# VH-VL binders against o27280, part 238

Target 1, 266 residues: o27280
Amino acid sequence: MDSMNVPEVLEIKRIVEESESVKTFIFSWDFRREVRPGQFVMVWDFRDEKPMSVSLIDPVRSEIGISIRRVGEFTDRVHGLSEGDLLGIRGPYGRGFELMGRDILLVGGGIGMAPLAALADEATARGMRVDALVAARTADELLFLDRLEAAGVNISTCTDDGSCGFKGFAHERLLTLEENHDMAAVCGPEPMMFQVMRILDERDVPAQLSLERYMKCAVGICGQCCLDDTGFRVCAEGPVFWSQELSRVREFGRYRRDPAGRRVPW

## First folded at step 10 (VH-VL)

Design S6 (framework fv_cemiplimab)
Fold by ESMFold2-Fast, scan of step 10:
Structure S6 (fold): chain C 266 residues (1-266), chain A 119 residues (1-119), chain B 107 residues (1-107)
Amino acid sequence: as target 1 above (266 residues)
Amino acid sequence: EVQLLESGGVLVQPGGSLRLSCAASGFTFSDYAMTWVRQAPGKGLEWVSGISGSGDYTYFADSVKGRFTISRDNSKNTLYLQMNSLKGEDTAVYYCAKRSYYEGYFDYWGQGTLVTVSS
Amino acid sequence: DIQMTQSPSSLSASVGDSITITCRASQRISTYLNWYQQKPGKAPNLLIYAASSLQSGVPSRFSGSGSGTDFTLTIRTLQPEDFATYYCQQSYSTPYTFGPGTVVDFR
């Protein structure tokens, strides 16, 4: 049996409160089991299991971090845990982001900033110039600003309500920013990612986008991990895709499917 | 069934003002962006203005910027176009249309209302 | 602003013909191009969106292709009801812009 397919029970070493609704749980990690930004793990609370992106990768301290937003019963229970408590972790799963060139634009919405924070750390360690556009509904939901600043990242913010930075959506803010990047990485709500992809395509900037809503499929839970009209599986080939791949997918940014397979517009 | 009904088109003098309305039914109005498209007699289609589902974001063609404003009342399922400083070249049939938020296509159109700007 | 051009401005055709109309954008618009049909005295009808996606209820004889700056609308086996004016429209960036139209007349 491969160890990645069996949950390892790990002790919560430290908890960082990122916002009222988001916490990062830090675990000791054996880096003989490689983990890359953009990959995820399955988090098991001994009752239910959910996919969570890896938001911190620290081989010097032998630690990984997993950022979890409180949005339902499972995440509410996990948020109630303390340092010293145990969680089951299996993985990592999925494709990580690839880095190329000398400069990168990160565009993150809400909790989508979590995998991009790990990517920012790797990019800055590689000596890349990193620009981050951090988007949220309100100022209180902007994530990882202090961590990004400490890493030397050039930060732009936007909030839907105008409580911090540009008033408006990520793609509207992007239109006011410098165009010259060797690559981009995008993670957040699918409608946001779709609009951002359009602008990056126009600027001929190669972009990687993470489709987190399908991560549950990667471990065989649902068995139905195909994108509409392309036939490839998010769990097998994702969650990270190049923008050229996603430009052919009618489903991306336009609709999703409910449990009965019906199309539901965004 | 989706229905859009424009009203308010009349003869108006140059320099005058006019407000057009579009009554929407058959869909959740606040979930969709809306647009105004006009067509001068014997001419092609010209996009005039668009508004997001929330009403927070508005967009205009260069020919009408500073003269026209677009608004909506989601509680009444009604779209508006306020036209000020009207010129002869604003003479057209004005259509309201339901806009796809992400793709920007116009899938349902009203029958149009004629605005004539002349002395 | 993105300017749209169409070719030809008009064409004459017979029932059963296959016709092609071209649309060109002044700058790259990916696949954010839509095609509309307008009959005299009527509002326009959406035929194709996202360059190649057929709108529900539109006959399969209509097809669209292209990306970037160059796009085509093809009507196979032209029917009597297809004599109309056809417009392309870019929805990549505001202000949205239409092509000048192509009139398809009976020959």
Scores: ipSAE 0.006, ipTM 0.416, lowest interface PAE 15.9, mean pLDDT 84
Fold by OpenDDE, second read of step 11:
Parts: C-alpha cells; structure tokens; sequence
Structure S6 (fold): chain C 266 residues (1-266), chain A 119 residues (1-119), chain B 107 residues (1-107)
C-alpha cells in the first residue's frame, strides 16, 4: 500500500458538469484504500493543493468522484482540465459520517451536498430511508437532484429566491417538517448548519455536521484548521463532528480563522 | 455525426519519419481524449498512443515510446502522430479513435491509413 | 502491462446459433472491458462497453457480462452479418491492451 500522504497521480476518467459552477471529476480508485462519505482528499494540480470532499464512491466500478466548485484560482485551473488530464490525489483524510438507524435526514446547502450525496448512496444501499433537504440560493445551484432521486432519496428543495421548492433557508424549511429521523447529516454554509443543528438538538435528533476550514496539511500537524477552545483539528478529528462535539466549539457558526489566523466572521 | 479521417499513410524506408493526421468533426474535440491504434497486416489491434483532451498529457505503448509523439490542435480539431525512426514492425493500418467521455472506450474510429515501412 | 487473452481463437457457427466468446485479463480491471467487432478491410466497431453496456445502434442479440478478470461476449441468434473478428480491450489503465481476437466463421 502506498503512503496515503503521497499524492497519487490519477487520470481524470470523466467530468460531470453538475451545475454552472460545480464539476465532478471521476477517478479510478483502488478500494484497498477505504474511503468513507464525509472524508476528503487533497487535490493537487501540481501548483497548489486543496481539500475536496468525496462525492461519489463506487466500489463496483472502482471509481470515486470529487465535486469541485469554481471559487478561485486553483479551482479555475482545475475546471479548465479535460478528460484524460492528470491530478494528484492524496488521502482520504478525516473522519467520515457514521450511519445509524433506519431513517436518515440529510440537510445540505450548495456544494455541501457533495459528501451528502455519497452518504445518500451508502444509506440507500443499506436499505435506509433517506430524506434529503437540498438547499441553494437558486434553482440552478441545486446539486445532485437527479442522482439522489435515482437512488430513491426523498427530496425536498429549498431556495433563497423560491425558484424551486420552499422559499427560504434550510432551517426554515426544516421547521415545517415534523418527521422524526434516527439521525441527521448536515453539510453546507456554517450559518445554515448552525441553525439546523439547533433545531435538530431541540428535537433530540442525533446529528453529524461536516465543517469546512482552511486545511493545509490534512494530517493534523499545521494546526491551521484548529477550532478554538477545544483544539479540534477539522482535518483530523473532523471534518464530520457530532452535534455534541460542536456544542463545545464556541466559534461554530460565528467565525472562522483565515490563513493568517485572524478571525473572520461568517 | 462524428467523423474521423486519417491521412498521411505512405511507403517509407526504415529509419524514416512520417506524420499522420486525423481530422475530427461532429463533437467537441477538446473535451475528449484521442488515441491511435494500429493493426499490422493479418494481425490484431495494438494501442499505440493516447492524448488527453487538453493535450497536456500523452501516453505511449512501450513499442513506440521514444520514437513516436502524439499531439493535437484543438483549434483545428486535428490529431497528429509523429513517427520517427520507423521500423518494419511499424507497418500497419493506423486508426484514429475517439475516447469516450464516459467510460474510456473507443466509440468512434476512422477508416485508417496504411503505413508501410520497407526497403 | 495488463495482458488480455481470448477464447477461442476461432470458432465456426451457423446462422441462428448462440455463441459465447471469453476474454480474460491478467489482473482485475473492474468493468473496464470493451468489445469490438471488425470485418475484413474495415475499422473496428464498438459493441459493448463497461463490460455489459450495449453501444447505441448495436442489436440486442449482443450482450456482455463479467467483472474483474473474466468477461464474456454472447451473440444470440447469430446473423450473417455477425461473422467477423471480435476483440476485447481493457481500458483500466495505460497502456491499453486488446485481446488477440476471436474469428467467427460460417460453418
């Protein structure tokens, strides 16, 4: 087994355009190296390296998918790549989602749906009932709807502008839902996750939330993704956290640290 | 309709050089990897070379590595195979083939161009 | 490199017959196995991709199966136009490799 810390140069098998700003890059994967929904990989374009969530796990085809949103120089370069081009991939890293119970609620916003889509596939394959609340700013930014539907997921949509589904935010839509679930998995903008977590806690629904922080090393060494007070490293103890863990994290939903270590409000 | 048209196949002496071209149409050329596959007379198919959609990455069979180069001009929708130091064993019909966007198979082939290496 | 083998190298059959061709890879290649048909003097045509997916326009009498190292191409109710050479090809990793081919002749 190759060291997980050494990037493996992999050929892009194909590219799926999920939306105007999101592409999924498909790679062959040796599943002797286990990967779980909620884990991330470091993507290296031979100039820079960024953490990206695994959005597709297909042991049958020996493939994984990495969904990347175009948000800056690195992702601009990656989005310029074509089928057959190469990327460096190291990992997977971090703690993934744990499935429990029979009924699971997924709440995702924007690109946060990436790890949840992978989780949805696993959950449905296990015969779980999966409800997904998919949120985005607009209808055209809703991700993985067809994929989720094909997997048998019960989908509810939410858009800020009301262009699709419920008009409003994910937590507002969640308040209108009275169904009980055995577990929830949440991923998206941190303010969204914060509100969703509060609702789920009030309802006594166990919840796991995937955080996004600036991650440089991915191996818990550099400390740039360290959460205040607790010392949790998002790359090592996370990115998936239980709500009880995050309740101890004062900065959650309020601010994050930038690469310079400064507090940046959400 | 996808079309691939090879050209450039001629008789050449051992040690000589030759460049093959493949004109592509009917699809977004730059989105797909392309490949050359050859077939010696009366023999089976042999993968020769591949190139990524962007052209940034190239792949070769060991039998041609160091002698052949593959390139593409996406602005002209054309694939090239530069063959140097040609040998008798390089005699074959050379096919240009489009690599599938989804599965990596070769879904479209040209009719091929014959390269003969002989004294 | 991944070595591909086929069995048989040749077979004779009659119109209406059902035939099976086997392809084996020297290592596991998941479902990255494709089948091509080639007639004399013509370029190969894709029949099956991803081990079992039928290419558009290919008759349903063609089918593929298998995963890992062992694959099969089946032609049900052989038609006159099906007499040709068939090749398997792995697209798991470069260098891509083809099987040696199976010639299907008229009995």
Amino acid sequence: as target 1 above (266 residues)
Amino acid sequence: EVQLLESGGVLVQPGGSLRLSCAASGFTFSDYAMTWVRQAPGKGLEWVSGISGSGDYTYFADSVKGRFTISRDNSKNTLYLQMNSLKGEDTAVYYCAKRSYYEGYFDYWGQGTLVTVSS
Amino acid sequence: DIQMTQSPSSLSASVGDSITITCRASQRISTYLNWYQQKPGKAPNLLIYAASSLQSGVPSRFSGSGSGTDFTLTIRTLQPEDFATYYCQQSYSTPYTFGPGTVVDFR
Scores: ipSAE 0.030, ipTM 0.554, lowest interface PAE 5.0, mean pLDDT 92

Design S7 (framework fv_cemiplimab)
Fold by OpenDDE, second read of step 11:
Structure S7 (fold): chain C 266 residues (1-266), chain A 119 residues (1-119), chain B 107 residues (1-107)
Amino acid sequence: as target 1 above (266 residues)
Amino acid sequence: EVQLLESGGVLVQPGGSLRLSCAASGFTFSDYAMTWVRQAPGKGLEWVSGISGSGDYTYFADSVKGRFTISRDNSKNTLYLQMNSLKGEDTAVYYCAKRSYYEGYFDYWGQGTLVTVSS
Amino acid sequence: DIQMTQSPSSLSASVGDSITITCRASQSISTYLNWYQQKPGKAPNLLIYDASSLQSGVPSRFSGSGSGTDFTLTIRTLQPEDFATYYCQQSYSTPYTFGPGTVVDFR
């Protein structure tokens, strides 16, 4: 077994409250262990373990950040933690985003902005022009706006209720934007990603999309995160996929499998 | 109703310092970025500085970098512009403007305060 | 920095006329372009944001269009209160920059 599969017990250095429901937990990180935007880690609270995207990669401070949305029992416990408390972290796992070209479009929905925020930092550091379409149900759920702005990202917001920016869905806002990019990175609700991917394909914009599936082992052995028809393991071949890969995945944007392996519609 | 009221504009000598204030009301001040825009007499509009809602991030035009600082007190719903090493070219009406959410357009403006830099 | 230009610098029109003002950016700014109206001795007022979105309270005779580098502001059926100076502004990246303005006067 690779040592990377053993959780390292780390102290929470800082906690950033991103929104009412999202916190970013910051840890010291040994960057001899490479981590890329789009990869995830398994977070262990000594009772349960969940995959979480890396949302901050700071080699200067030797830190990483993990953004966690409060959505269930596990996340409730984690959100109850304080600076100085301990968590187990193993990883990173999965395929991260690739950067190409000079102009990149980020399309994120809700907590999906977590990996994209990390990608934005890298892209801007490389001198790329970054446009970000940040979507959420309401203004209060928009994430990382100040951080993105500080990084030099050009932000467009979209909310379902129109409380901030464009009133509507991300794909609807995207349709109003005529500018082409060299590549796009997408992460959010799968129905959103599905619609966004279609538009980007029509525009011949190479796109990478980060999928969310039930992941148990994170090492590609349990099969819980396998995608129908292709056999792609989200934890191993993903979570980041090219649009051409996802075009082969019948279930994408339509349904997922729950922990029991049953089809659950989106 | 959104209201922005600038104050502090006076006559000052070159090399002098001045602090402008902008009192805001009618909206949740801390939720919005704020900006200063100036207009020299008979001239166009020039963006001077911006600050995020939290105050964590500040931005400046090259013409004022190193000389001006922007800050805010969200508990007092007040925006500030500290101007040091003032030059004749800094003579202008200074407007406080509210940025719409996190996008770079300004949906509400104050009536401005005149800063005159002259010997 | 992104340079903004406007055309024309000034124009004369009559009440009831339809006029068009052009704004150009030195590089693509997508739809991050806003229009303001300013009357003498008054603060600017936002008319259009994101190239074509009408600000609340602004009459429908005002409209904006464009994407990339070329943008237009159109005023249909010019009213007496519309005689003013109009500025475009890019919100694509800091430092934010304004066009030099277009003065709309009575013919």
Scores: ipSAE 0.000, ipTM 0.496, lowest interface PAE 15.1, mean pLDDT 92
Fold by ESMFold2-Fast, scan of step 10:
Structure S7 (fold): chain C 266 residues (1-266), chain A 119 residues (1-119), chain B 107 residues (1-107)
Amino acid sequence: as target 1 above (266 residues)
Amino acid sequence: EVQLLESGGVLVQPGGSLRLSCAASGFTFSDYAMTWVRQAPGKGLEWVSGISGSGDYTYFADSVKGRFTISRDNSKNTLYLQMNSLKGEDTAVYYCAKRSYYEGYFDYWGQGTLVTVSS
Amino acid sequence: DIQMTQSPSSLSASVGDSITITCRASQSISTYLNWYQQKPGKAPNLLIYDASSLQSGVPSRFSGSGSGTDFTLTIRTLQPEDFATYYCQQSYSTPYTFGPGTVVDFR
């Protein structure tokens, strides 16, 4: 068994409270196991295991960070942990984002900014121009703004309630932006990503989108990662997919599957 | 059989608040996105708000953003629409509707509940 | 927002006629267009989804066609129960938007 397929018990080195509902857990990491933006790890609290995107990749300090939003029993337990406590980490898994060209647009919704924050770090380190559209329901749910600003990212914000930046959804804000980029990367709620993808496709901007449901598929957990386009299931290694792949699947943006494989609308 | 039943529509003064409910039966409520669609007297249909099956994702028409909130209680098979800062132009029959698995169409509708905003 | 328009606003017809209602989107919506029928004092009823798919239980005299920005609903051999208002609706992007409706009246 590769060490990536066996949970390694790691001590929580530092916890950053990003918002009332989001914390970033930071661990020492041996970078002989390469980690790329867009990849995820399986986080094990010794009861349940859940996929989490890597939000910080810092080989200089030998650290990775994992940002977790409180949404249920597992995440409530993990949020109750302190520095010095232990978690099991397996991975990394999945294909990461591919960087191309001189400039990139990042479009993130809520916790979807987590993998995009790691990508922003890599893109700026490569000398790319980075524009980020950061979307959330309210100002308090906008994540990583200070980190993105420190990295030199050109930031646009939007909130559903208008409490910060443009009042409205990510795709509505994107329609007011006329810039064309060499590529885009998108991560957030699937309905948001679907609408953003359609706009980028019309502008002929190649986009990569990160789908949470495909993280489980990458580690062999079926049901949530198979897409039905013609009555035939189509699976590919995720969680990152090019927009051309997603534009042909009926499920994307319309419904997902629960652990039993049942269709659940967005 | 699928049944949706709206309730809560009453006469409310401008600036007031009101919560509408929609009781669902005949299908697995938590598996389906739900929506509210309204119709002013003698006018056409206007989509108001939608919510995912989990309740984690919500959407609103521009005319109601910041004033209306949609929510659901899957344990009670009930959909809600909280309406604040009501205006005369919010006067309408409010329909609860079930969203399909595919293509975003509304396959079943309730009978509607009338909200009148007037002094 | 995607704007929807319908033509005509109203139509007078007789039983046995074939009628066509047109719906236009302000931008391409692929096939994400649905048609509803509403009778006076009643809730709307789904007829056609995904531009051309007939809803279960809807008579075959109803048909839909189109893609992109231009769509049509056709009712062949109009029956007495078909006198109603018809609405198109795009489900390509939120906010979802309906057309203003077409009233089909008895001549």
Scores: ipSAE 0.000, ipTM 0.393, lowest interface PAE 17.9, mean pLDDT 83

Design S8 (framework fv_cemiplimab)
Fold by OpenDDE, second read of step 11:
Structure S8 (fold): chain C 266 residues (1-266), chain A 119 residues (1-119), chain B 107 residues (1-107)
Amino acid sequence: as target 1 above (266 residues)
Amino acid sequence: EVQLLESGGVLVQPGGSLRLSCAASGFTFSDYAMTWVRQAPGKGLEWVSGISGSGDYTYFADSVKGRFTISRDNSKNTLYLQMNSLKGEDTAVYYCAKRSYYEGYFDYWGQGTLVTVSS
Amino acid sequence: DIQMTQSPSSLSASVGDSITITCRASQSISTYLNWYQQKPGKAPNLLIYEASSLQSGVPSRFSGSGSGTDFTLTIRTLQPEDFATYYCQQSYSTPYTFGPGTVVDFR
C-alpha cells in the first residue's frame, strides 16, 4: 500500500456537471485504502494543492468522486480539465462522519452537500431513514437532488430567494420541522451550521458538523487549521466534529483565520 | 450523430513514416478522450494509443511506444496518429474510437483506414 | 499488463438459440469489462459496457454479467444478424487489452 501522504496521479474518468459552478470528478480508487464520508483528499493539479471533500464512494465501481466548486484560480484550472486528464490525489484525511441510530437528518448548504451526499449513500445502504434539508441561495445552486432522491432520501429544500422549496435559511426551515432524528450531520456555511447546531442542541439531537478551514498540510503539522482555545486541528481531529466538541470552540460561527493567521469574520 | 472518419492509410515501406487523421463530429470533441485501435488482417483488436480530452496526456501500448505519437487539434475536431519507424507488424486497419463518457470503453468507432507496411 | 481470454474461440448455433460467451481477466478488473460485436469488414460496435450495461440501441436479447475476473455475454434468441465475432475488453487500466474474440457461426 502506497503512502497516503504521497499524491497518486489519477486519471479523471469522467466529469459530472452538478451545477454551473460545481463539477464532480470521478476517479478509480483502490478500496484497500478505506475512505469514509466526511473525509477529504488533497487535490494536486501539479501547481497547487487544495483539500476537497469526497462526495462519492462507490466500492462496486471502485470509484470515488470529488466535487469541486469554482471559486478561485486553482478551481478554475481544475474546472478546465477534461476526461483523461490527470490530477494528484493524496489521502483520505481527517475524521469522517459516524452513523448511528435509524433516522438521520442531513442539513447541507451549497457545496456542503458534497460530503453529505456520500453519507446519504452509506446511510441508505445501511437501511437508515434519511431526511435531507438541502439549502442554497437559489434553485440553480441546489446540489445532488436527483442523486439523493434516487437513493431514497426524503428531501426538503430551501432557498434564500424562494426559487425552490422553503424561502429562507436552513435553520429557519429546520424550525418548521418537528420530527426528531437519532442524529444529524451538518455541512455548509459556518453561520448556517452554527444556527442549525443550536437548534439541534435544544432538541437534544446528536449532531456532527463538518468544518472548513484553511488546510495546508492535511496531516496536523502546520497548524494553520488549528481552532482557537481547543487546539483542534480541522485536518486531524476534524473536519467532522460533534456538536459537544464545537461548543468548546469559541470561534465557531464567529470567525476564522486566513492564511496569514488573521481573524476574518464570517 | 457521432461520426468518426479515418484517413491516411496507405502502403509504406518498412522504416517509413505515416500520419493518420480522424475527423470527428456530432459531439463536443474536447470533452472526450480519444483512442486508436488497430486490427491486423485476420487478427483481433489491439489498443494502440489514447489521448485525454485536453490533449495534455497521452498513452501508448508498449508495441508502439517511442515510435508513435498521438495528438489532437480540438479546434479542428481532429485526432492524429504519427507513426514512425514502421514495421511489418504494424500492418493493420487502424480505427479511431471515441472513449465514452466513462473511462475505458469505446462507444463510437470509425470505419478504419488500412495501413500496409511492406517492402 | 492484464491478459484477457475468451471461451470458446468459436461456436456454432442456430437461429433462436441462446448462447453464452465467457471472458476472463488475469486479474480483477472490477466491472470494467466491455463487449463488442464485429462483423466482417466492419468496425466493432459496442454492445455492453461496464459488465452489464446495455449500450443504447442494442437489442435487449444481449446481456452481460460478471465482476472481478469472470464475465459472460449472453445472447438470447439468436438472430441472423448476430452471427459475428465478439470481443471483450478490459477498461480497468492501460494498456487496455482485448480478448482474442469468439466467432459465432451458423450451425
Scores: ipSAE 0.026, ipTM 0.521, lowest interface PAE 6.3, mean pLDDT 92
Fold by ESMFold2-Fast, scan of step 10:
Order: C-alpha cells, then structure tokens, then sequence
Structure S8 (fold): chain C 266 residues (1-266), chain A 119 residues (1-119), chain B 107 residues (1-107)
C-alpha cells in the first residue's frame, strides 16, 4: 500500500483528443501493480494534484489511459502538454466495478463515460453483451463512441438538445430501452444517476454507481469525499457503490459540495 | 495477512435450521464479494452462494435456492449463511472464501466448518 | 448451468514426472477458468486464475492454458507436496461450477 502513495513520474506516451474539451493521456504501466475499471489515480503536474478516473486499461500493450476534461487552471496546464512530457501518477485508489452475469448496461453522462469505457473493454473481453447509453448536453460532448463501437458495444445516444440520437435526458431514453440486463453500471452527474437508479430498481436490475466528487486526498481522510448520511468516504470506500447503499444517502442526487466543502444544490 | 474463520457447524436433524458465520480480517471487507463453497465427505467442491461487497446482490446454486440465505455485516467484518429446511445431502464442510476484485475466482479460503445433517 | 468435467478422474505419478490434467466446459467460457489444489484435510488453494495467470506464491512448475471449452493444467517436475486433488472452476457466469476433481497419487 505505501508504494501506491508515492507519485511515479511517467512520460506521456500518446495523447488522444476525445473532444474539444477532453483528452486521454496514455502511459506505459507495469501491471504488477493491478488496475481495475472504476479506480482512479492522482495526477500531479508538479504544482497541483487532482483525481482522475482510469479510462483505458490495456495489459496487452502495457498501457493505462487517463481522460481529462478542460475546466480550470490545472486541467488547462495539463491540456497544454505534449507527448514526451512528464506527469506524476499516484495510485490506483478506490473500489472498482464488480462484473457478474452475461449482460451489462452502461449509462454514462459526459466525462462519466471515462471509467465506463474501461469497464466496457473488460466486459467485452469477457464475452459479455454490453449495451451503452451515452448521454451529453450536445453531440460534440458525446465521448468514446468510436472506441465503444470498435469493441462491439451496442450504443444508444441521447443529447439534451437533440443534436444526436434521442432528444432528452438519459433517464428518459432509458425508459425506451430493453429491460433485460444482469447488471448495470452508471457514471455521470448525480441527478442523472439518481433518476437512472430509480428506473433500474423498478426493473430489478442491480446497479453500481460511480461518484465523481472533488477530492483533496486520494485515500479518504478529508471531509470533501464524505457522504452526509452514512459517513462514507468516496475515495476510500468508493467511488463505486451499489444502488442499495446510495438509496440510504440523503444527499445523493440532491446537492453537491464545492471545493470548500459547502453544500450546493444541483 | 488475510484470515477467514468459519464457525457454527454442528449436527442438526433433517428439516432443521443452522446459521454459519465467517469472521474476516486483513483486508477491507466491504470492498470484496464473498462466497460459500461446500464439500460433502469424500466428494468434490460445490459452490453454494455468493454476495457482493455491499450485500445488494446475491446468488445461489439451484440445490439450495429458496432454503439458504447469504448475508453480511460489513460493520463486523462477518459473512453469514442461514440454512433452512436442511437435508441429508447438505452434509458437508462449508468453506468461506474471498472473491478476487475481478470476479469469480477465490483467492483466500477459511479452514471450513463441518455441518452434519442426520437423525 | 455450465457443467465442468475433468480428465482423468485420477492418475498415479512419481516425483520428477510431468503431469497434465484436462478440464472441459459444456459451453464457451472464454478464459474464465481457475485451478485449485486441495491437500488431504486442508482447504483449497488457488493456483491459477483466468486460465493461465499464476497466483502469487505458487511455484512456477504449475502452468495453465486453454480458452473456450478446453483447458489444461500442467505440473512440471512433480514434487512430494503436489500429490493432492486438483479442481477447475468456471468464473464466466453464476452459478459458478467446479469440475469433479482429479486425484494425483503416488505410483
């Protein structure tokens, strides 16, 4: 465990532009240190450190990928880097997704498709049937469609503005999709995940949901990654939770926390 | 060091009930799925039941479905198997095992507890 | 349910021999097959997971291969502590199922 807490300085091997605002940074990885879909790493640019989900796990090429959306000073600096530049990587951290059964539904919103893309690769490699509902505000923000298609995933899309696929929200699109899945995995904005969870519960589909929250500490000591009603530490006990656990959390889907830990309604 | 300790195995009469316990230590219990595997005297291994890390998802072998219930108490790091309507063919050593992060292989096992169903 | 079979049901060997045990699934399970060793009076021990990955702490004389429906466990240069029963187990889908076991005895 101690070796996971020391940043390893890694060379950026390849950069993939996923959209105008999202890039995937690919690094060589020694798979003697295990990485599971749903886990995250701390990315260090030698000034600031931020948690990022692992979006590619490729033991054949000995590579991992980390997808980063441009939203502020740290991510602007990282997006300015080139192949051959260096970043510090610490981890992996957190609980990954569990796979079971033969059929899985993935429901992802925006950058929430990042950990689900890694999960899709693992599920398809296991011979599972994978259906993915990919949601975004606009067509330009739909992520990983080419990668999912190449993996043999059955893709449905929706956009708030109707620029690609179903016009509407993820949960509205889900109501029009086939109901027979052994399990589901969901990642995206909490209001979306809450609505999706309720539909999956009514269909008796067990679901795992990944919470992406602002974190100051990768191993879960600080209050930034705490859930109010249960005392769960997202970075230590998550970020992946089963739907039954999240049903007990009053804040889930109702409010978030800013970097100072203040409650902000969705 | 990962350690699993089963308890509760005793002689019971056909039609009776029994609860087995498995105390876990040396790993973050709630992060891992757990399973029960049994072995009748002189026979092979039979998977009985599994439960997800959160307890939200449970699975059973057809031979025990409707009679056995698996549960866990993550605050006590303990796994349970509630066995009802016991039959002679349920006589076996019951093993508690930890499932790997990745799915259905079992990387650590307890020593087992013997359940005998006879009268 | 996926049915697992093993061949042979038993075999006799001497220290220093190489032995092979076969496991067959009733349907394709890709590479989701695991091998366990059980010594008399003891709990099973994981040897190989995902068809060919050697579990940490297991001697390199153990190796696994196969995909789809046919799988093999090989023990090279058999040691006295290797006389045991060996089980395969599919992890492709629940309910998980074990093979009936192969007993490896002294010749």
Amino acid sequence: as target 1 above (266 residues)
Amino acid sequence: EVQLLESGGVLVQPGGSLRLSCAASGFTFSDYAMTWVRQAPGKGLEWVSGISGSGDYTYFADSVKGRFTISRDNSKNTLYLQMNSLKGEDTAVYYCAKRSYYEGYFDYWGQGTLVTVSS
Amino acid sequence: DIQMTQSPSSLSASVGDSITITCRASQSISTYLNWYQQKPGKAPNLLIYEASSLQSGVPSRFSGSGSGTDFTLTIRTLQPEDFATYYCQQSYSTPYTFGPGTVVDFR
Scores: ipSAE 0.000, ipTM 0.398, lowest interface PAE 17.8, mean pLDDT 83

